VHH binders against BTB/POZ domain-containing protein 2 (btb2). Designs and how they scored, part 36

Target 1, 284 residues: BTB/POZ domain-containing protein 2 (btb2), of Schizosaccharomyces pombe (o74778)
Amino acid sequence: MSMNSSTEISQEPSIMKPVSSISSFVFNAGFLQGTFSDTTLIIKGETYHLHALFLGRSPVLLQKLIENNPKGDVHYTIEVETEDPYVTKESCLFVLSTLYCDSPRIPAEVNVCSVLAVSDLLGLDTLAFEASSLIEKSIRPETMESVIRFLDPNFEGLERLKMGMYPRFTSGLFNKAIQVMYNTLVSNWNTEYARLLCNLPFEVIKDLLESDKLTVGASSMARYKLANEIVKMRASFRKQNHIEGKGDESVVLAFDEGSRGIQLVHIAPGAESRRKIWKATSVR
Key: E = the ipSAE of ESMFold2; O = the ipSAE of ESMFold2 at other seeds; V2 = 0.75 times the mean of E and O plus 0.25 times the DockQ between their complexes.

## First folded at step 22 (VHH; framework vhh_7n9e_1)

Design cc2 (from aa4 with I58T; at its last look DockQ between E and O 0.70; V2 from the best seeds 0.64)
Fold by ESMFold2 at other seeds, look of step 22:
Structure cc2 (fold): chain B 284 residues (1-284), chain A 122 residues (1-122)
Amino acid sequence: as target 1 above (284 residues)
Amino acid sequence: DVQLVESGGGLVQAGGSLRLSCAASGFTFRDYGMYWGRQAPGKGREWVSGITYSGTNTAYASSVKGRFTISRDNAKNTLYLQMNNLKPEDTALYYCARDQGDIKESKAYDYWGQGTQVTVSS
């Protein structure tokens, strides 16, 4: 037989209601339910019924609230215009929700690139930096193409890639992507990176394949063969997609300063396709 | 557990320089991005500058770009902010903070220090 338990006196009902914090109440009653909303916010044709007090935590929205209510009207109507395809309804909902809480986290379910775009649009620098930091940490072969496309969605070229579309927060992401490619190119060039390598500017391909930071097998012939396969893949891509007038690319062997072993060259349209495969450097 | 301790603040005349340090402990420093924020009396917190875990990406508020330089030393678990050409409007309590780290991170609150006061006299 077990020992009998003592009975404790309870002063509360058997059903207890949760105690809500002020922050939880503000988020649920304010943002989620829209209780006492005083502002109609329009972003990219979508309408949000929100609260000026919390929207004022965005410097961009605060300025619009001040500009659009100099007479102290009860209801605010403000609009933020953008054509940015990364500004989506889902990302706007998430980013606006962060104005109603103290310690937001970016969840895996939202597109982090879109969070960066919306946070930049609304002047939320902490959140924009947090998004850029997450994007950088996510750079791997499987994500590389989407990150590169995010940096240069309009195929503007190397200078856009270096800065990205939100330069205050994206200017270092391309360098990180290149660092990852040095360690992953050999294993991924014809798989995860195939489409990416076909679309990268020639200058990027040249710098990548000529770099001492890229290790390709034990000899310069291994690097030469890899570079030729990539150049061939790029040429096939241009032909399949009717991209004409860009001239040709080729690979030659080089024995100069810098220990590169190869040189990629771009041959202007109409030039002879003759190739130099040997170069020599005088020493001593 | 997680600790962030800022130092290097003080009183300085306009045009002067200060170097802030943030000593980090209780977490794997090199796995996290870090940033500096500031708060002037009667104003909200303002993000100042951030640096990603690898150090390859740095970002600055427009008001400090070109004057402030963020850096990190992962061997010393220390974050730095070099502040040059200081202005009276830079007067604030400066604090360092750790970013989210990983999108799958289970922890869900900010870690930041108590801050170091920077006062720029005119």
Scores: ipSAE 0.630, ipTM 0.870, lowest interface PAE 1.8, mean pLDDT 84
Fold by ESMFold2, look of step 22:
Structure cc2 (fold): chain B 284 residues (1-284), chain A 122 residues (1-122)
Amino acid sequence: as target 1 above (284 residues)
Amino acid sequence: DVQLVESGGGLVQAGGSLRLSCAASGFTFRDYGMYWGRQAPGKGREWVSGITYSGTNTAYASSVKGRFTISRDNAKNTLYLQMNNLKPEDTALYYCARDQGDIKESKAYDYWGQGTQVTVSS
């Protein structure tokens, strides 16, 4: 019962006192130098010489280790296939290094969007969540275009924007971006937001400019003028970039429930005669 | 000093519900994302659910999606986890944690509560 029994004393052999932190040795000798590596990991043609014990902390890599070496061979070779442009060598190195640490911190030098992409690929939910949280906190006028591009890099449209490319962790980021735009659009529409506003789907532009959450001056005329400037900017962008066949956009005065005195309208491709009618009329 | 205190655990039969709370102090709660983790007997820690600083974005482990709901009340500095349709495999010590917060923050972000035990009987 006693912790000081002779039996317990006989089980306390003399051992050498540690001269350095075991965690420092694991990271430097193991991860950085690859000492005693037993695994060749391949991601997007890049190779990493690492350790199955630590890689097993990733559910995705653990499954691949089990599937690709059921006979218990000495060396593992596993591959993770992806064409995701956000999966880069730098982001892979950082994310893989976190498997050798207890409490990783995402440093300012690494692209957080790429950390999210690799973390999601490897099933590292804590790190993916932390990356998403940092991205959300970073949403500002100067970062807005980059965040929106990250959510929809292939210009698929509103449904992709709502979900992002990693829906478990990105589904709320667009809503937050729109909330920020309500407070920053008027001061930034022709500067930081210019290219972004030209590339956003019409439905997003319409909802943004018609919303009572957006405050534009003291009158409906100020909002009407701003909306016209944005529609004109979008039209010029399409012309400068030789984007045709998308129809026309216009702004009309409208004083009905749910509007701020304007309505943005879109004339679909092939409706030119109906388009002329819309430009000449007001909402009744 | 950062402090996280979990409560609301207990014994419940399978199919039942529990609501966990995490009271936070010692930091500006509304500036940080928060998450729940759990540790089952004989197993390592498992991330369960997270919520960003604004509450706009939530995420769940696949094992709890559709059954658990994370929420926060920034006025009360409190994080919540509503757990419905509990299963025996949900038996674990549940703890709350604070995320990194800001990319420029130099301090370690490894802050964990003491945990609250949830036991689900068959």
Scores: ipSAE 0.617, ipTM 0.870, lowest interface PAE 2.0, mean pLDDT 84
ESMFold2 (binder alone), look of step 22: mean pLDDT 81; pTM 0.826

Design cc3 (from bb3 with I58T; at its last look DockQ between E and O 0.63; V2 from the best seeds 0.00; counts 0 for: pae O 3.1 > 2)
Fold by ESMFold2, look of step 22:
Formats: structure tokens, C-alpha cells, sequence
Structure cc3 (fold): chain B 284 residues (1-284), chain A 122 residues (1-122)
């Protein structure tokens, strides 16, 4: 069995745009108008008047429908609670509307990160994967900061960045972002990436700048100079924004037999009795 | 036009392995994420596993995590699913599908192959 479908995209609505057919009646009369609704669904204080038959396509909502009506009543009231800031009214409307469509697509007007969040919340794995795939495809210098923020919205650090907030679908996005940065850092470090680089954890900056996958011209001196500019930019950012307690950062040359590289070092706050930059680590 | 052709299905005993292939044509394979779905008799379609356009990110349904491995060969325009430790409940028609592609795509078609049957006997 195969379904070849055509999907039309509009610039205005943030929900699916059906083609005329019986699916058009289901979407307009059912989803948009609530005709014959049998379910009151509550998500983050917003109320939706919908249909158990279509909501049952969500494993999460199906379970709640089963639990809520073991006796076969004609009306359901179910609630999904979350504190996730990416779960918004607009994205809930879009994701719920996909339950009334046969081959939904994610339009340009909707926040794809929020679609992923709602899809994950409702157990809609196909849509969550589609959202994650679109996010990965969108990773470029102009979008990098927003992607990194989506992975770690509460500034928790490297472990959160590696997993993201929805690990089944986001755990590979950080690695992809770093791969893109290897090819775009030199041209964007003081422009599109400036604020991002100032806010990234030191460990990420260190791994990025010390990596052989980053190409900075033909010599370790070019890499050393770039790393110093970035460290200086980060220090200026902390001073300008009165960020204290993070210690100092520096760049040193690192050696092994017959090669040269760099090492970024961090002098942690409150532990700075002596310089800790006497360590040397070879590059490669 | 876009074509997706699955192969590699068959009859296998529980605990056995199969490797599914999906040959893609009619589009730039390396620009799209791909996924496998399955449909057991009398049931709706279930998403099984996905892999993004570059292969950097993979995802699995909890029912197959650790047993199935998705991969792709962009040079050969081919998607794969290695299925190990097969169980009777894995019996289904397995199909490959491509994702939406670009968010700006004006003609984003959802394409599925015809599928390849996998039957796991006890």
C-alpha cells in the first residue's frame, strides 16, 4: 500500500490546509467548528472541543480517553499537564489539527521546535521525527543560536546540549550543529556567532577550537589567533554584562612530537591560588 | 517521479534477522530524511525508525530500540533497516517513506513505497 498525496502550503494559517474532499468536511466541520464534538481537552489551561475518534490517533490521548470513560459515557473530559514553554496554543492547534488530516505537513508559518515539543508530548512519533528532521535541515549560521537555545533553554550546560529536551528526537542535533560550525566558524565567529560563542559553555568552546575537524588555515598560529580573539570576546562580554564568578580563560600552544596545536584553559573561580595553564596537550 | 521500492522481506523464525532495503529514485535522496513504517494486519500504520538527510540523527520507536538499526547510503540512494532478534509482533508490511524535506518546499509530497512483507513465526 502506498499513498501519493499533494499538499498545498499557504502563508497565512498555521494549521493544515486541506484540499476539497471528505477530508475537507472532517477538517472544517470537525476540527475548526467543533461540530459533534464529544471531548473537552485541556492543555496548559487552553480548552479544545474535539472528537475522541480522531484524538485516539495520539497514544497519549487515547490512554487518557480510555482511563476517563471506562463506563462508556458519551462525553470525555481529559487534561494534559505540562510546564514546557515550547508547548504553546499555536503549536497545540497545529499538532491537534494533524489528527484530522491524512498526510499532514509542517508549514513555514509554524514554529517547528514547538511542533516537536507538542508532538513528543502527545506521542506522535512520525510528526516529532519530521519536526526534528526539519530542524536539522535548517541548521546554519543564521539559525544556530535559536537551535542551541532550543536544545538547552535553561542554560544547563553541555550534558543538556548533547541530549536536548526531547532526547529520542533531539539527541543528534547538537552534533550536527557542531559539524556545521566546523565549516562556518571562521567566517561567522564575530558576526552571526558572536553572541552564541559568548554564551556557550567553556567546554563546548574548548572542544570546538581544539578539534582537528575545524580548519583555520594552514598553521597552528592561525588557530591560536582565532581562539584568542574568541576568548577575548567572551571575556569582554562577561565584563560588559557584569557576569562574575566564572574565572578566566586563556589559550596556550600545545605540542606533541613534530606537531603544534592549541589548548584552551580555564582558571576556575575560587580555586585560583596558582595558574593552571602549565598543562600541555598535543593537538590531533 | 518519486519512487521508493522496498525489498528484503520474507519469512523468518523468531529470534532471526532480516535486512530491508529501500531503493529511492526521482528526487535528490541526500536532501531528505527517510523513515521506515510498518502496518500489521488489522492495525494502523506505525512509525518504526527515522534517519535524517545526513545520517547524523536517528530515532527509533521504543518497541524496536536496540533490535533495529536504520542506515542510509547516499551514494547508492538506498535506505536500510537491519532487524535483529525478530519477534512475532514484528510481523507487518514494512514500507519506507521520505520526510517533508525543506520547510519552504511548496510541493512537499508524502511518499511511501509499496512495502515488503516481513513474517515472523514462532
Amino acid sequence: as target 1 above (284 residues)
Amino acid sequence: DVQLVESGGGLVQAGGSLRLSCAASGFRFSDYGMYWGRQAPGKGREWVSGITYSGTNTAYASSVKGRFTISRDNAKNTLYLQMNNLKPEDTALYYCARDQGDIKESKAYDYWGQGTQVTVSS
Scores: ipSAE 0.488, ipTM 0.821, lowest interface PAE 2.7, mean pLDDT 84
Fold by ESMFold2 at other seeds, look of step 22:
Structure cc3 (fold): chain B 284 residues (1-284), chain A 122 residues (1-122)
Amino acid sequence: as target 1 above (284 residues)
Amino acid sequence: DVQLVESGGGLVQAGGSLRLSCAASGFRFSDYGMYWGRQAPGKGREWVSGITYSGTNTAYASSVKGRFTISRDNAKNTLYLQMNNLKPEDTALYYCARDQGDIKESKAYDYWGQGTQVTVSS
């Protein structure tokens, strides 16, 4: 109880600090070790032994706890069903652990897209927003394809891309991705973006290449040449992968005073393309 | 030091409007997403709305979607929450918070302000 007066305070404090805290005990003994676990939670066939008090911080899990044990059973068993491929064991572990913490941080080791998916599933809006914000900030040429796949994993097309799979949190990500592409396409079209550009819907490619927000070289001929290279790359991709029935694409010089200078044209599959293209050669 | 200061709260009748502001300092505001939370007396904190660093993506709790609008002015280092069609259940202490960001400062936990009280009478 008496403090030693000979202690050097500047370099060696004389007062011990606690090395264990209530929050540290709760996380380690509770979440990590499952001490006093009262709930079996099942997500996509994986089982978690956890605590109803902490799980109740998820509005989704709280509702299931209330519905599952209306008469106050000793042990809860609840299941959250999903076929979402972004809901993974690793991201479930991370997201569930945040229910045992006040101020979680998303570490680099977890897949942020999967954190968003699990957070949305469990109604954890703060964490879902945090994940979406990190995804948006991470959009660059090297990550673009993975972000686009996350928004439209089933290749549904432009309307899915615009909203994503979790619309409350992903509806703005495609627009941000396009903004990044305006500044990075010219340097990356045949490298980091090659596969992405082959898989994007035609209407996205058309809008991207015709936009005056895209800067291509010093002349309209530079834009024409780039657009032709991309169209040829897309055609080669379809041939190499035996993708048929998608029709043909071409690039023409525009005849208006706009900032575009070119027009991308799509010829519907199965049409008599040569005769139809001559009848439509006045399009811009 | 990171500082977040909320203002614009007050007493308003149901159906009314308020505009909250959050003045930020001590960090590069344009590098971080921001969000609003609220806390009614005796309750835990509830996330209300968020906006990403660029302002291109916003999100809302289902209880406020369509009534509240989050926005930011990166030139003025200020976050806003326009609250329309207010209901008595919106009564709470409203606070702003900074998200994780890509570049982290030495402090290891979330920053949030002291809050501004919003009271909605029936």
Scores: ipSAE 0.444, ipTM 0.795, lowest interface PAE 3.1, mean pLDDT 83
ESMFold2 (binder alone), look of step 22: mean pLDDT 82; pTM 0.833

Design cc4 (from j3 with I58K; at its last look DockQ between E and O 0.70; V2 from the best seeds 0.00; counts 0 for: pae O 2.1 > 2)
Fold by ESMFold2 at other seeds, look of step 22:
Structure cc4 (fold): chain B 284 residues (1-284), chain A 122 residues (1-122)
Amino acid sequence: as target 1 above (284 residues)
Amino acid sequence: DVQLVESGGGLVQAGGSLRLSCAASGFTFSDYGMYWGRQAPGKGREWVSGITYSGTNKAYASSVKGRFTISRDNAKNTLYLQMNNLKPEDTALYYCARDQGDIKESKAYDYWGQGTQVTVSS
């Protein structure tokens, strides 16, 4: 998700819509109406009146049920603490509703990233994997910034990007995002990717633009021009947004990519820029 | 007609290895994420490991991480599970399953195979 986006909570929570007669009764009377509820569940300050039998399908909630009622009392009170902003009331409602269904599906109107967050919190590995698979399939120019922000919501940098916030399920998403960018960068760098490219770490931009997997044109001069435009865009972005102390970036010609390769260089604050005509080939 | 056929199970001594295969047909394999589940006698179904449609993202249950490796070959429509350092607790019927695929898919069908038995002797 975009950091600049104003996200609004849906007026109607997203939950499963069962159609089976028996499953429909369990869902409606049990989950929706709370008939014979025996458990008060608190997540992030929100209270849910539910059933230990169904909540026990979550290994995290099962452990809490066992710990909070070792004597077999008739009512449970359990709490799950989190500060995760992706854990929302509507995503909790949806994920909890899946505990009352045989074959839950993630519908199009739900925030899949929030489903992943809640599923991971509750140890629902199947649902978390389903969410991560949907996120991966959704990666395209229009969604790229939202996916990258989901992986690194606090702008921690490359190491966070590579793992994401839920490493068991997100560790491959950044690599997939980069693979998509190799095929879509040239057509989108100044449009759909403009803000994203300005916020990505320099080492990511360098690896992307220097890679043989990126095809720009017939010669290294086309790549050199594109790289310079991106570096200029990043510098203008920092200036317009009053971001200081980052030093400068530049692009030099390097012949190890053929007759007209390039190298991106980060120049510490105050350091003199040096154009490097030759660069060493990386050992593989 | 979606079909998933597991193979490669059998009896193995604790500490041993097995490689499971899942042959898929009746759908475009490369459009779907796939996962392995297992069911021990008298227990509910447990998710074991999943791999996304492209193979770029792999996930594991905590109980098998570091011991099991999931992989897929989209050219052969085949899902694999390499199981190393097997323990008696791994004894179960192992089955493969297809994920939801597309977020716009409205059908609520479960697609899984009949399973292959893995028995780990102590």
Scores: ipSAE 0.603, ipTM 0.873, lowest interface PAE 2.1, mean pLDDT 85
Fold by ESMFold2, look of step 22:
Structure cc4 (fold): chain B 284 residues (1-284), chain A 122 residues (1-122)
Amino acid sequence: as target 1 above (284 residues)
Amino acid sequence: DVQLVESGGGLVQAGGSLRLSCAASGFTFSDYGMYWGRQAPGKGREWVSGITYSGTNKAYASSVKGRFTISRDNAKNTLYLQMNNLKPEDTALYYCARDQGDIKESKAYDYWGQGTQVTVSS
């Protein structure tokens, strides 16, 4: 403390030189440079030289640290095995870095879906929730296909879509995606949504197009026309990609008291005729 | 300017129930995901439950799933936690928190309330 009031110029504070903050030192010297690392961590074949003290903030890594050195060795070697394609080196680096910080933010430069995957793998529930919240907020026509693929990367179908691959954090995302589609389908069905609609399970397409939550034009026949265009697009996609054995899809008019509607029909391979488009009654 | 104020804590017997509230101000509540955390004596902060900005996605720590229910009322700027079948292990200071909200935000912000004490006797 050499601070002094002066009426001339100023007194140079030679003894008040700051040292770097603890948080800055920990992150830069510890995480980025690996200074005094005591742990070799292996995830999906990638190696990280880090610090058990900070890695212990992950309950998954803490358990492995305890199990690995019952004898009190100086150096830890721990491994986390996974075949999850969303676990990437870039996202592992980011997620591991958050163990060296108090209030991390997910930056735009990393894949948020991969952050969710890694944070779930390491038991970092706050970060996993943060990632899921960002994914939900990002659901738009331009991102819809990537979000749906993230929920069901192996094309398992509706039950996987409703849960996602990390059910504690992803089980509500599909419902939000469908809610967004109700408001954006008409403007995007043949552009941003084209590939997505071709790959979605029939039962999802049926529920989407039959729902009164979907608003389609002013014409009573506008919904019928849109549904037929989508069904035609799906059929062309199957033919172009040599996808066989799925049967056929069609759209029929379903007349009820006071309102007209549609019904999407799936006909199993070799089953009943698809030549009628005027069926007024569904026995479903 | 961000303010989070928790209430509804207290002393309860094991097996009992409490409902926590978190009143939010100083930001657009409906733009942010919210979560509850807790801090038991001598332990660090632990995440308990979260709810996304729309309320469509809810998540729970494994230790509370099935017993706790998170909800929000965006019209009242209020976050809730219904806690049923309470156990002595649930004894902690409970606080609400705001998520980051915007991927474009370049600064880390830690917005936590002061908390409300929950004590579960055996």
Scores: ipSAE 0.650, ipTM 0.876, lowest interface PAE 1.8, mean pLDDT 85
ESMFold2 (binder alone), look of step 22: mean pLDDT 82; pTM 0.826

Design cc5 (from bb3 with S62D; at its last fold request DockQ between E and O 0.78; V2 from the best seeds 0.00; counts 0 for: pae O 2.003 > 2)
Fold by ESMFold2, look of step 22:
Order: C-alpha cells, then structure tokens, then sequence
Structure cc5 (fold): chain B 284 residues (1-284), chain A 122 residues (1-122)
C-alpha cells in the first residue's frame, strides 16, 4: 500500500508509516530479547518464550495456539512432541528464528538435515524445500553416508531410502545419491564409501555394480574384481559385527552385456544348508 | 542482476488448465533449485511446488499434488508449472523463486519474480 493511496476525503492519517526497518526490530526486540513474549512453546522438552503473532506463521503452531487458547488473549502454553532424533535444540532455535525474518538463509554452521526435520515438523514448506535442495547439492563422497543415514536412519531398506523420512521433500535424494555414486565409487569404495557399502541393501549394491552407468576399467574383469572386493568387504563386516541371517553374496560372470559382464547373486538364508544335505533336498 | 519473470496467467473456468512459465536471468540457472509460490488476496504466501537444481527431487504442496506438475528446462533457463483441474481456491498471484543455492551464503536476500495472476471462476 502506498501513502499516496489515501483518499482525498479521508480524515487525518491514523498511523504513521514506519521509517526504519521493522524486520530488525522484530528480530532483535522480539526473538532475541523476548520483549512482551506471550507464549511458552515446548518442543522435545525444551522451552522457548516467543510471540503467538509470529508463531502463527507456522500452520502447525497456529493450530496449537487456537486449540490451547481459542477465545483468550492471555499467555499461551503449547507443546509439540516428537521422538525424531534430527529435531535438536540448535535446529529448533534456528528454525523458530526464521519466523521473525522475511527471507532467512540457512547458515553453514547449522545441520541442514535437522533444519529440514524441524521445518517439516512445523509445516514450514519453503524452508523444508530450501533445506532439501541444499542437502541434494551437498551430496558427495564425504557426505554420502550422512545423507543415506538421514534417509533411512533405522536401516529399513530400499523403499525407505527411495522416500526418506520426510517424503514430501526427500523422495528424490536417493536417486541423486546413486547418480553421484556412479561417478565416485571406483575412487572411494574402500575409503569414504566403505562403511556405507557394507550397510546398503543388497539390491542397491547389485544394481549399482551391474549398471552400465558405472565405468570400471576397460574390461568386465575389472568390474568383476571390484564387485568381488566389495562383496568380500560386506561379508567381513557382517562377520566382524556378528550380523547373522543375511545369507551369502557372490559375483559370477554374466554372458549378456546388459550386466556389464557380471551378476551379483544373493544366497538367501538357509540355502547353503540345503546344499550341505544335497542328497536329501537337491536335484541329483 | 537476478531477474525472474512469470507469464501464462489468466482467467480460466474451474476444471481448466494453465501453464505458467518463469524466465530466469542474471545467474547460472542450473546451479539453483527453483520453486513456485502463490498468494491470494488477504492471505499469506503459500509454497506450491519446488524442483531442485538437477531436477531429480520434486515436491508439491498437498493441496496441488496430482493436479500440478513442475518442470525446468536448464538449456532455456525456464521454470514451468502445468496446472490442471483448476479450482476457485487456486486463484492467486503465482510467483517463482530461486533457492539459496550456496550453504555458505548467510545473509537474507529475496529472489522472486513479480508474479502472474491466475483467476479461476466457478
């Protein structure tokens, strides 16, 4: 609205237009100093003394404000409960501060994955998308394990990896991670990717190593050797950590070029036991 | 320097379709995620849909999922929003925006266009 939009017949102006930056006042006096705070917000046991007017920019917090004090203008007390380990005090403080700003930026010192988690919790879709976009851009060998753990913190498997824990914003991150891995696997398989490769589902390892998007040396023998090294590394990891019930894995030569000359084979739990008693259970 | 120009808005009947475009200049388009937002009169801004720099991660608000499709053409520096099965509540000023792009940039700064009006009659 312009000051020039006042009607010619209108009475005296009732409100002066602010001369200075309102955003600086709101952030410093409101968020940082808590001047005239009217709300006690509790997230994951941590307490924040803030302002309902600004908290209402979060659809989630607005609903809680209405539910807890629908007809009053007295001090609010609202609580958001979560067991999400990515929701941290530091990330909550940052995300809440963005409610007092026009166009916040996510600083390098904050955990972007935690910003996404808190933003999703509070229904702040723009900030959640910003966080997801930054996570995607940051995917490289040094960050890959952290990103994969963020997508599937409980090791649920491929379907969780494809969606992540916040599927509205994380559903494409796994595909990007795999794309990066095609270009970086050969140089990082026994270093930056070692633990990651041991924990990834077999079907992911199989698709990765059989794909023509992965280039390994000049021949299928180089790919065969790399695949065997990774399978051996996974087996050693399971033995060292006493992980049982996962069966065995092996690599065989494949005669169609669609698998780049190899095929990774998973021997389901119990299948090798059948071969040990082959007279009773095997084809003669 | 950064310039975002939306087009393709207009008046459409409920159930109809529109395709919005956002022409970008003044920055390397392929390095940034992009999103669409909208603002109806008297209401706050609503995030509608976003697409990351590579195009591999696409997100939609629940209110538009299944009806709207975001896409980008990095060769043409253009962001698109295909809107199908439009409803009167989709009436708003639609704007495109650029994301932060670099985690090391800490200063707040707004990068969005002026918008294009979409009006859906019942």
Amino acid sequence: as target 1 above (284 residues)
Amino acid sequence: DVQLVESGGGLVQAGGSLRLSCAASGFRFSDYGMYWGRQAPGKGREWVSGITYSGTNIAYADSVKGRFTISRDNAKNTLYLQMNNLKPEDTALYYCARDQGDIKESKAYDYWGQGTQVTVSS
Scores: ipSAE 0.669, ipTM 0.885, lowest interface PAE 1.6, mean pLDDT 84
Fold by ESMFold2 at other seeds, look of step 22:
Structure cc5 (fold): chain B 284 residues (1-284), chain A 122 residues (1-122)
Amino acid sequence: as target 1 above (284 residues)
Amino acid sequence: DVQLVESGGGLVQAGGSLRLSCAASGFRFSDYGMYWGRQAPGKGREWVSGITYSGTNIAYADSVKGRFTISRDNAKNTLYLQMNNLKPEDTALYYCARDQGDIKESKAYDYWGQGTQVTVSS
């Protein structure tokens, strides 16, 4: 069967309406609409239809574009592989969108930690630094656990905490977090910091509670009582969560160098497992 | 008005040193992170080093780590970049920039100075 057809009468050209600025057009038609996309970008299984010209502003993506097109093909397919849980579709969309913008800012509705992760992945050092700076400024009791988990999401311990997962940009965040804790611990240890303090490595807890930078009450015994409460809370947490074989923790008074202090003691596994065995009384 | 004025650039022999300064005004310097960038002729802008508002978090590009040292003096509203063991590849216009500051900041973080030229001869 034949399809219907018609001849359309030629119309006079319309007056060309002004379009938005180049920057607005690039963002809307290019990034949002994908008009004339020439690149399929795959990050962590998610696919993005984008433009090599703008992706080339990422040194990581530029290298992949150059390597992927040795034959001069008209379409690029490039992939960035990662297992990083902070690399999400939402954060990738935001970070990729900044390649289509002049002077972008990080808005409140995106996860800044994830922005840092994607920015670092794509070699966008300015944006990664911006994200790191925002994270540092956000450190307070209500955010502390989230920041610490971002630095050490797999609970690897003190060395990971000091560097974070993106050392070029996160290596100072833990020190800042500790500085904030010196001024906020006494008011928050059993509330905002409760779970955090249970999960921190013993070395961190020891350094925090023994430090002269931590100010605790007017009584010389106030620090001792606080430290005992935290050690007790950590012990209860380990028992409740069936965490065994880590040894025990205790607090003793230590009176060195002219001022009363405390010392937190960790007894390695095995040493605290010894039970006192009362030998049978000899009858001879 | 936010104003950033770089100084301390010049011509230097390879292996030499320079100290760049960035005088800041028009905003509360201690509330913002600061960074140095550079732009070589015909190339895009390259982030060089950043220091957060408190000074506790400092970052460097791999190409300058160990040779450059960023610092800030909040009392003098001044950002510094000590550049040692300079190489011809370091030749560029160096500029300082202010970061976003606050997640709610309505202005884009494109506040930068006019730059100071660093030229490293072979």
Scores: ipSAE 0.702, ipTM 0.895, lowest interface PAE 1.5, mean pLDDT 84
ESMFold2 (binder alone), look of step 22: mean pLDDT 82; pTM 0.826
ESMFold2, fold request of step 23: ipSAE 0.650, 0.576, 0.623; ipTM 0.879, 0.855, 0.874
ESMFold2 (binder alone), fold request of step 23: mean pLDDT 82, 82, 83; pTM 0.827, 0.826, 0.835
ESMFold2 at other seeds, fold request of step 23: ipSAE 0.620, 0.619, 0.612; ipTM 0.872, 0.871, 0.869

